# Miniprotein binders against Pentatricopeptide repeat-containing protein At3g56030, mitochondrial: the designs that were tried, part 10

Target 1, 310 residues: Pentatricopeptide repeat-containing protein At3g56030, mitochondrial, of Arabidopsis thaliana (Mouse-ear cress) (q9ly43)
Amino acid sequence: STVNPNPTASPGRRTCVEFDNLIFKAGSSGDFEAVRRLLNSRVVNACFNTTATFKFLTNTDSYSSSLEDLRRILPQTDAGYTRKHSYETLIARLCKLGRIDDALVLINDMAIGEFGLSTCVFHPILNTLTKKNRIEEAWRVVELMRSHAIPVDVTSYNYFLTSHCYDGDVAEASRVLRKMEEEEEGVMSPDTRTYDALVLGACKSGRVEAAMAILRRMEEEGLSVLYATHAHVIGEMVESGYYALSVEFVMAYAGKDKRLDEENLGSLASKLIKRKRFKEAKMVLKEMSVRGLRMGDALREFHEKNVLQS

## First folded at step 18 (miniprotein)

Design TH51 (from TH50 with A95L)
Fold by OpenDDE base, look of step 20:
Structure TH51 (fold): chain B 310 residues (1-310), chain A 111 residues (1-111)
Amino acid sequence: as target 1 above (310 residues)
Amino acid sequence: SRRYLLLLIEWLILMATELIQEALQALDRGDYETARKLLDEAIELLQLALEYAKELGNEELITLIDQLLELVESARQAIERGDVRQARELLQEALRKLLSALEELRELEKR
């Protein structure tokens, strides 16, 4: 959820969406001077770049020329935040396009130009490489960070950890955690994503009880639990045929956040229906109804046909 | 603070605990092959845990995990010999020790 920062923007201020649309039009038409101006104006209007800002850049015949033009104009943006933020946004877009080499070129541009290269600039690259199981390349990027005297943070390591946990590779996950321990003393601590990865690893290994124990530990530590963490547990329970346990699980955690409840119970109900576990699905849907939770259209239809008409 | 090592060891022990529990269930069903496979996996996890406990330098935890490994290995051997009763007893003892190890870890985390 992109937190739309300032809802109270004066009626005359352009929205982030409007800027993205203008930049899209300019970039699509090849007017990169307009793109430059809009990037500058955007920050002045307190409208930050979004994942859609460079959406006009696609894997088409115009890609190379457009990237060249962008590389030309970005150094010409307002110094400081505007320029740095623009590079970060473009690097993220390149990662989304699978253009990792080009993203690294932009990092080099930032280094040479001293445009404020930081750890966060590398996050999209590390995330993309680890998700694609290009682990060796991701470690080379870490070394690149170190070569620029950029600290490797918990977030960076969590990408590796998550990747290995996703594969159920406990040994490699363990090695990553060990590396995290070796980092500068007191600077790093396990965070929500670290625990999420361990829950995922346990789930992928078929160890649901261990996963739940780690989840409980998160709560005891006062860490916020992500929807994704619940989703790992629910997914594995259903996949393993623990239908009653899955219902118990979602019910136990229900009542704290309505939105989370809608997602958890809704997702579970959908999965149960797909598995033809209609009894359990009806229980979940009944609970959703009692709690006044919003149901998607498909679930609503099922509820009306099978719960209310019974 | 050795927070990552502690968390790692806890994670490994929790998974090993579940594996041993599942192995006991497999034994009760007469599925000795499954039980053996589960114990092999548990041994691997406990070996990793032992390695990291040694790095942590906690002698009590090292001793506990070492004892756990001995119990689980003995249980595996008992299964191979067809001594299901002995295997069950050894695994039950292992589960008790695993609880103690988890308690020790919790105490270390509070320090």
Scores: ipSAE 0.820, ipTM 0.930, lowest interface PAE 0.5, mean pLDDT 93
Fold by ESMFold2, look of step 19:
Structure TH51 (fold): chain B 310 residues (1-310), chain A 111 residues (1-111)
Amino acid sequence: as target 1 above (310 residues)
Amino acid sequence: SRRYLLLLIEWLILMATELIQEALQALDRGDYETARKLLDEAIELLQLALEYAKELGNEELITLIDQLLELVESARQAIERGDVRQARELLQEALRKLLSALEELRELEKR
């Protein structure tokens, strides 16, 4: 478990983990010149920033002084990709910390410095706001994007769509789809995440058969069907007490993709066990075993104790 | 072109279809209160679908959905007066019209 070298690092050079550790130590000790230097040199070593790069920035530290120091040194990183990616990574970190106003300050810094503001830096902001159901604030961020002539892409709209669908708010989800239709920037069309949101919305409305019809529609369009999309349907079937239907659903899709089968049957078995539906869970686990499908540790233990009788 | 509106209307119609099918099952078992509640939900979805069909500007689809609303509303009234046979017949006609609406949406995508 300790041997997982970064395959993108060249032999004899620092790894991405080593760069992140060095940046953590430098930032924690207040050595922001070292942070600047390491942000530049890691790119030379083909070690791009990660979700750990700004981990030293927390809500339990003197975050205002640390952020102000980062705001001073980021413009001094190498121009182009290095600087742009450093801003993107820091913005994502601030969003993870729930510090949206600070992320927006960095957006403004990028705009003033002309560092290549793009739609991608707004994605974590929109994702965070919509997941926390701060929809009005998220729309104000969209207006900010427009004020900078930044196109609002399908990914951005899908955050709103997913949030409304999660809440079962069909009317608001409908309004988002209408706005996506009228967006003039580029030729937009529904993608995998758009369909995923609609499957989710049908499930949250208690409409499992409609969800399955949309899922079939995704397949007819040739779109990549996510495990998460199947999980919406499986979850709603179990939540609504349709245990026999849930087993039939996973069996109907079994046989075309072994990894998908492992996820679908495994997820269903876990949900059935949680609901104390042990007879149905044992049926699913027996089928996983017959098909040679891999099980997680908890499912494997349950299978051995309750199915194999070993 | 107009692919988000077409998908949106399809999504609403699929959910309304399920509600109406479930309402028929409720009628078959004598659960008229559940049937009425399911039809109320279907009406709300069909009203949204009509709104967006009007934005799409397709007269055939608008006519189909408007006729669907009349059928479902009439079925709801039939349940309230105890005319289960009429309610069932109206809902079966509504399901045929829902299928026609879905077919019209598929033809519009081809255009």
Scores: ipSAE 0.784, ipTM 0.931, lowest interface PAE 0.6, mean pLDDT 87

## First folded at step 19 (miniprotein)

Design TH57 (from TH51 with E109M)
Fold by OpenDDE base, look of step 21:
Formats: structure tokens, C-alpha cells, sequence
Structure TH57 (fold): chain B 310 residues (1-310), chain A 111 residues (1-111)
């Protein structure tokens, strides 16, 4: 009775990193059929694309040919989520490379092919354009969305709002909020990013108390507060010389998330040290130590020298 | 309804409040130029807030912001005339009214 060999160990579920590496190798070697197969297989294995998936596409001599090959094979991926997700990921990669025009070409491909064009496909483009202060072009993309009957969501408007707030342009920020109000009633409401932008705008205008009031409003509304929001406040407080207030602020919000605490307290401590505010820095570092928070090397050295030896 | 306009007006009023507070502090330090500049900026924000309050159509809020503008403008003029005492009194009254405006906005947001 020939004992049939052990059932082939189900090929261990490949990790996202493994898929990215395989796609990188295939793309780099020009094997785009392999890229297609891997994109399909990835989704079947419940592994989503990442920002590294199309890392093999770079601003080099092979860029045009590789993009052409990708445009050829993407329509051949599995219909539905796999195809849509692949386009979204590639568009995001193109945006990272500064290839906005090519990203728009892919959007057109999606529209023509009916590959599930949606608002989220435009987010990377809007984000990139607004961050580069290409505001007029970003508005043209919004019009493009409308032309395809794609709804303009809060996220899309938040990119504009954030950009103007970053510049401290209260008037333009106000105009964006007004535009958001003009959208269909009840469809949109201010979210975490909306409030984040307003906090940023207040900070950039040197209005820390206003920023804090908006932050408190976020909490009252039950909205999650982003690390970035805290960073805006901390940065402006230190810049404005509100050292004691900055310590009070980070202490008041500490204890909810260890990682967030490490970032907030660590960042504040570093800023205080740079400003030669050693008393306040020591207080922050002591609190980090008491809470068992991880310190960077520079902060650890400072702590050992100035807090533990004192 | 009109959540963005309400939030916008609140944001503008909060910043104006801080500017007025800073202006008072500048007055106390004898820095009249800084105080005037801060008030000019506050006036700009309040004017913008008034515009959006009109768009919102809330008469109470419109009236409050109009009164605020009058107070701050009067304070600015008082500084220019060298009447620091009057300027301080006007700005203190403006701060009281700003609190009232913020309360009104809060009530509107609960609706």
C-alpha cells in the first residue's frame, strides 16, 4: 500500500511584501504578463497593492515603455476590484512621480473602459496638485470629475482647504468652506481633515488659542484627532514661545495612544531642547520615562545626562 | 443644516477674539502700533464673518457681528486719538459680545 506522499502543503499565503518584490522583479525585467498574473493572484490571496507595488516604474529611460505595457495589461486583469485597485495604485504611483498628465490618461482609460471610475481615483491627483500649489489645475480636475458625473466629496475639498490653510490664506480657505456648503444638503459634513485644516490655518496665522478651541470642538463632536493636528498646535506653541502651555497640552492628551504619545512628547522635547528650554524639556522627558515611552537616541542621551544625573 | 458656514463663522470669530485679546495686551504694554495692527486684522476677519453670517441669514448673528465691528472700529479710533482708556473699555465689551456670538453659534449647531 504505497502511502501517497503528503498533500502538497498549500503554498503558504504570500505576504504583501513578497508580492511587491515579485512584481518589482517582473516589472523591472519587462515581464508584464507576470505582472498581470501577480496582480490577479495578489487579490485572490487577500493581499492588497501597496505604495511599493509599482515601484519599478521610475522616471528613467524605460518609463514610457513600461507605462505603455502597464496600460496594455491592466485592462486584462480580473474585472472588478482587482482591475480598479490596480488602476488606483498605478495612478497613485504616477502622482508620486509627478506624472499628473499620465495619471489623467489612465483616468480616461478607466472612463472609456468602464473600469469603475470613482471619486477616490482622483484623490492622489488632487492631493499632489494642491501640495504643489497648482490650485488652478486642481480645480480643472474637479471639473473633470463633474464631467464624468463623479461626485466631489469632502476629501477632495479638504485638499484645497488644507493647502490654503497651510499658506495662512484665511480668505481662500473661507471660500473653499463656502463651496463645501453649496454642495447638496446633507451629503457632506465637516470631518477630521476639515477640522485639521482649520487648526492648521489658525496655527499658521499665529492664533494658537483659536486652534485649541477648534481642537476641543473636534473632541466634542466625537471626531478622531490626527497626529498631524497635534503637531500643528505643538509646533506653533513652541514657535510662539508658549513653552509652559505646550507642556500642558501634550500632558493633557497623553495616555490614549502610546505611539502618539511617543511622537508628541518626543517632538516637543526635541523642540524645547533646540530652543534651550531645558526645564520644560526635562519635564517632558521625565514624563516619557515614567510612562515607559521610547526615546530617540538624542533625547535619550539628553535625558541620561540632564535628568538622571541631576 | 449649514454646518460649514457655521463652522467657518466660528473659526473666524475665534481668531478675531484672539487678536483682540492680543491687542489689549499690546495696549497694556504701551505698544499702540501693534495694537492697531492687530485690530485691523480683527476687523478684516469680522467683516468676512459678517458676510457669511448674512449668507446664513441669521439676524441675531448678523446684529452681533455688526456691533462687534462697531466696537473694534471705535477702539481703533480711540487708539489713534490717544484715548487708551476708552479703547480698552471698548475692546473689553467686544470680547463680551464675542462670547455671546460664540454661544449663539453653538446653539445654532445643536439645531
Amino acid sequence: as target 1 above (310 residues)
Amino acid sequence: SRRYLLLLIEWLILMATELIQEALQALDRGDYETARKLLDEAIELLQLALEYAKELGNEELITLIDQLLELVESARQAIERGDVRQARELLQEALRKLLSALEELRELMKR
Scores: ipSAE 0.828, ipTM 0.934, lowest interface PAE 0.5, mean pLDDT 93
Fold by ESMFold2, look of step 21:
Structure TH57 (fold): chain B 310 residues (1-310), chain A 111 residues (1-111)
Amino acid sequence: as target 1 above (310 residues)
Amino acid sequence: SRRYLLLLIEWLILMATELIQEALQALDRGDYETARKLLDEAIELLQLALEYAKELGNEELITLIDQLLELVESARQAIERGDVRQARELLQEALRKLLSALEELRELMKR
């Protein structure tokens, strides 16, 4: 198909930013009928909700009744994708505001109205709770998912796994992996984020060789290594004093994605300079120059003085 | 297959292997207290690996990890007695078994 699902070249069409601005003005002024109409019309214009769509909702008393007004008008939005995505976006906004109980009220609204409650609606709730180390509350949300016959997917478990691995809690991370094995539905194999969490856990335990072995296993399975996963390993290698190994690591992954290369090599060079490892830093900067990778001003100045002229 | 349990056991054994290698290095430099602490951590990881090997139901892996635990615990006791030679021999044997276990785990994941 030659379909262009979000054409920005059309004169007079509103953009997602324009819709978000209109919704902000309408919601701020209390015109929730306009909010409802804009939520419907933006989808017709292929301008899906963004993280800014419900920005007018805040934690100030001047907006304390806005949630109740949104709760009244969301059921009135166009059925299907529009209504479901509006709930998802609002739930995510409430999670960003730290209003988890309100997000759960919206979950219940969706359940009562039969508006298409599904696993993905719970993701921002689980993500927020696990990042805030409110693990027991997150498990109670999993119980709520089960009470609605909503499958707990790999993404949901990965929030718990990543949180435990970040804390270096190998025993709890292990229990999550065991629970993932017992799921009858969902993914049959560990995914990219599962491996990322295990690399992170090994790094937080100070086990860089174990982290490297898991990365190699990840590649053997044909999975792409995330930028964040590289950052875990680079950081731990430098912290542990494995400077030569850190250079080998970034070179092994260089050449596939220029933006990833710029971040990995640039970050490593900066860390090496901070640790006074000028020999290793010069190697990295020379390679960045040879590969045509962009440098920040500080790295460029160091490169000019220490690599090009020496 | 039981891919999450296999990956979990591999993860634990990889970290235990690194700890045992570091403990051998600590013995080489005469740092017996560091060696003991590293072995205590390795024992905890291997005990956890044993529990999940039992849940996996792989009898070969269960037997191997139990033997590994005995070797590492014996090495820790040898350090406490001051028998560095025995501790090194036990840890070197444990390391060879750990590396073999890692190869077995990788083969099990391919199936």
Scores: ipSAE 0.766, ipTM 0.928, lowest interface PAE 0.6, mean pLDDT 87

Design TH58 (from TH50 with L5F)
Fold by OpenDDE base, fold request of step 23:
Structure TH58 (fold): chain B 310 residues (1-310), chain A 111 residues (1-111)
Amino acid sequence: as target 1 above (310 residues)
Amino acid sequence: SRRYFLLLIEWLILMATELIQEALQALDRGDYETARKLLDEAIELLQLALEYAKELGNEELITLIDQLLELVESARQAIERGDVRQARELLQEAARKLLSALEELRELEKR
């Protein structure tokens, strides 16, 4: 959880981490009035909720009681952004806990109360359901969105697309793209996640050259490439035995982002070592060293023993 | 906007192109069973591409994909008959046409 430190925090303002800790303490002790006050105060202090805000809510014996108390106090938070943001954060927490039905209950609370129900509120639910391959249920959630006159955006469709591509189901992936095309003209266009899904689909079908061609197309279109997209390609290249090509790939895309390079080269080196491709692994590790990239402990040890002592 | 259909067709054609290239390699190795399986998969992808080309209403693209499908199907049949030479020639022609199809799709996407 990269806590983006809000740099504009006046020296006397509580940090996002401090608010999360206070909310955790209050929620764990059953002081939900304090939770309500802290949620209000947080937004006033320009400290947004995080994925850790409702971490006190867990799948334990206190779950039902705590959720009931939260449902009671959330409507009492400051109207507008504070209330909406609190519901969104709690829904995301419920999804993380696998409590999808309870997340849907909160959506209903928002609808009845007119608390600013929007497309983004449904994203955590759709993401969780599609990742769990609960596709039919995810489509029912889409219908629920439509019933509330909530537009289905490209992000929502991309969850389905990614799921089908992960399974290598080209036919179902194609049907999702058709649905995206059938949406109102000019409202939707393929984005980074759309292309990522297609790269993933090509990789999962064993078509690395096609995956690379789609990746190049992303760059030509000026779209940002995700780490995940590189990871799909690297993974499939190694799995298919294209060791030399995998090295060439990571080298060709290196130099733009140090963190990305650390992840790509480090991941590749680890995979090559596992496959006993020591020559290629040494080449990657040497390049990491030359570029001053951080190595994990295992890779560092391997590098010291096999590259520096040679 | 035809952007999603164009992207979809491009994706399908790219994968079909790779399958045809792999099938040619399998033929060169004498692995006829693998070549046949690869061509079966390529046919499925081209059939999907044809379906979406029809939805787009682009007659040039429809004609091109239909011709590609015929070539690949003919190549598969040639393998089944043991005519490896004919199969190779048909697949080489298909590969050339696939490259042309991709170029046409790219031009359509720029419009």
Scores: ipSAE 0.836, ipTM 0.937, lowest interface PAE 0.5, mean pLDDT 93
Fold by OpenDDE base, look of step 21:
Structure TH58 (fold): chain B 310 residues (1-310), chain A 111 residues (1-111)
Amino acid sequence: as target 1 above (310 residues)
Amino acid sequence: SRRYFLLLIEWLILMATELIQEALQALDRGDYETARKLLDEAIELLQLALEYAKELGNEELITLIDQLLELVESARQAIERGDVRQARELLQEAARKLLSALEELRELEKR
């Protein structure tokens, strides 16, 4: 009785990268049925879509046809999460391509089809428009959200706030915060990105001490601090000539996250070197070495030449 | 609680504080033009802060910011008159009051 080994070899869980590659091949070859199947299979295998999932869609001659095919097959994906997630991912891709109008078309598809249109679907659009300083258009998108009875969340407002803060426009930033306050009471509260924007605004205005004070306030409130927030402060400190303070700053926040430390100290060291602040740069690099932090090639060379040989 | 207004006012006051400190430093260097410009910017921020303090309806905060504006404006005028000593004294007083305003804001945030 030859016991047929039940080849239930659980097909090795395909990685997200593998799915992205397969979808890329299928999409590039025009096999959109395969794309549909792969989108379904991906979720079943607990692999979420990535920013690379629809990378085959590019601003080329095939763009229009590919988009039409995608619009055809997406409604045919598994209902619920798979379909919603696929639309969100594609909308994000369209935003990356600068195809905002087409992203809005997909939003309309979702609305008509009742595919789970939500606030998060609009985030990539708002982010893209505000980054491009297309503020008026971004507000029209907000109105579109409202027209679909979709709540405008803190994240949505934070895109506007960040944009104005980036420009150093305190008045417009204030107006955004007012709008946030005017939302239904208790629905919204300042979050990490709200504070980040204010830190950015202070930095762009040349007010480093104010920026640091807001950063401290974030910590007191128990909010997580973003790498970007530290980067704003470090950048402005160096730009303003506060070299010693910049070193103190990065040292004070070092030790919590190795990756963050590598980025902060490495970035600062590079900036200091560019400004010919070698004494301060050496201090930072020494600290990186002591902590076992990874250095880029340029920093490593500088360290070997100027710190280890001294 | 009007959390966004409180945060906004805090942000504005912090920046105004730094501007006033920089103005004091400019005065010490004899750079009266820079000092004046910094104070003009501080006045704008404080005016905006006052607007939102009024929206909050906090009388104590309104009063404090009004007093700050008066001090900074007086300091600016003193600079224009060449009375650097008076300008310095006024700005030092303003700096002290700004700290008080920040303390008041913190208390309001805890409520």
Scores: ipSAE 0.828, ipTM 0.934, lowest interface PAE 0.5, mean pLDDT 93
Fold by ESMFold2, fold request of step 23:
Structure TH58 (fold): chain B 310 residues (1-310), chain A 111 residues (1-111)
Amino acid sequence: as target 1 above (310 residues)
Amino acid sequence: SRRYFLLLIEWLILMATELIQEALQALDRGDYETARKLLDEAIELLQLALEYAKELGNEELITLIDQLLELVESARQAIERGDVRQARELLQEAARKLLSALEELRELEKR
């Protein structure tokens, strides 16, 4: 976005958006010394890097030149959290751009400079590779982690697990879980993302009852249930034609988390409308209204025309 | 504890349970092709579950899953030869043993 802050209305302490906008302007114009200073000062102002911080870095013919300038100035940022987080943020940006080789160059820069290379720095690389189904490359990154004596954590394995479950590849998902068992020594236990992947895998196999059993198991373990986990179950119920069950499901979970309720009931209503299940959709929308839940524009329009105007 | 193996085996058995119940419904409506395909998938899942039960080293679970595999394989063969009554009986027995397998997993997790 084009930001021209009101000079009179800018009282001195910058917001996180302002820092990102200033860094965007500086990086786009080639002023990497300003980028360096802004990366330092934003932390002083309790404004940490965001997904927008390095948006000036794009896939253009000048792409390599901007990266080389960033590689020059990042070691010169304030030591500790500021520098480590700057590297993490840039690595994540490179992954979003599809530049995994460049992200790995930054990994090596951190290793050589001794800038605090750790497991979480590798997460965006593993996430990107697994989502693009570049599984063999992702395992080579795991080997790289091990070569630096960096532990492979539950989050790292969960990227592989989720990818295989999304593809419905139960055999490969099982192999990942076996590997997680072999590396459980010390610090690794199934977490929210592990159960989410298994719910997803059951759903992609068309096994709604198994998915619900695993979801109940998440709750027994005291784990926070992700909005996405409910979405897997709701989606499969509608796909399988279990419309009454889908309404019962969202109602059974309603009342504890308003944002979850908005997502669950809203997404179900949308899916029911698409399937021309208008009676069930109207029931869900009436319940959303009674509970004071926010509706998206399309649902609000449908609700006004079909529920309120009856 | 062996928490990932226990969760994995439970996941596989839960999916196999649903497949077997759906296969029973397919038999009841005379859809033998669907029943056979569902049993093929259940066999694959149970074979994986057996592999990991062996790595756990739990003899009770190994025995239960092996018996489940024998029942489901026999039911598939019964469908192929047209013996629907035998296929249903074998799958009903498999469904009962699936409860035992899930119960054993719960006992192992508690231990």
Scores: ipSAE 0.782, ipTM 0.928, lowest interface PAE 0.6, mean pLDDT 88
Fold by OpenDDE base, fold request of step 23:
Structure TH58 (fold): chain B 310 residues (1-310), chain A 111 residues (1-111)
Amino acid sequence: as target 1 above (310 residues)
Amino acid sequence: SRRYFLLLIEWLILMATELIQEALQALDRGDYETARKLLDEAIELLQLALEYAKELGNEELITLIDQLLELVESARQAIERGDVRQARELLQEAARKLLSALEELRELEKR
């Protein structure tokens, strides 16, 4: 009497990656009913959409038909979070594709359908437009937000601030900060990205000491410092020929986060090598070795050849 | 607290401070053209800082920035007249006042 063990194989929780792959296959084959079902199922399985979810949508001949099908099925997804999250993810994908007008169409769909339009839905659009230096269009999007009674948050303003600081336009950056100050009292305060932008602006203006002072102020305020902020300072120091200062800088901020240290010291070492500043590069690589930091292949080879053999 | 204005003014004053220091170094090298250009940029930043200090309504800060502008402009004129010694003295005084302005800003941020 062979008792067949009942394989209660609990269907293994599908991962976010697995859902993305399934959605990719369904979308690529034109099975948008399957896409709809999968979008619903992933939320039930506590798997959120990712930047890869709508990767099957590309700037190809099938773009228009696929977008039309998506616009048809998205309203049919589960009401609430699933539907809202699906729109947000698709809007982000459209922004990545440079399809800003189509992203705005989806925003209009959300508004008409009352699908929970919010500030975060506009962030990808504002980010894309400001990065492309389409500032006037970005301000029109801000006005669109206001027309829908959606508050303009600090993140939205920071996209403008960052763009102007990247260009070294201190006057326009100042105007953005004024606009932020003019918002309702207590609603907004300078955050990590605000300070990052000012560090960037100082760097782009060739004012490294000012950039460092603002960075110190961030720390005093208890704000988390982004890798990007360190990268601005390091980049400008090396570009301006402040090689010794750049080494001092990365050493001063080392020891807080291993990954950050690997990125900062590794990036600096690479830049120094490119500029044939081998003495300073060796100092940085030696410090990386002493701290047990991972080196990329190129840096490792340089270190073995020039530091360990001397 | 007008946090964005305070931060903005601090940012502008920090950059102006660095420009004045670089101008002093340029004077020491005998590079008067570079010194003048740096001071022109510093004046622009300080003018912008003054505008926002006025919006903030802080009379002490307004007075300090106005005095700084006068000193830097006088230094620029001294360079144009070939009076390098006077230019240096004026910029050194400006540098001291910039530190005072930064201290005032820090005090305002704590309130």
Scores: ipSAE 0.836, ipTM 0.937, lowest interface PAE 0.5, mean pLDDT 93

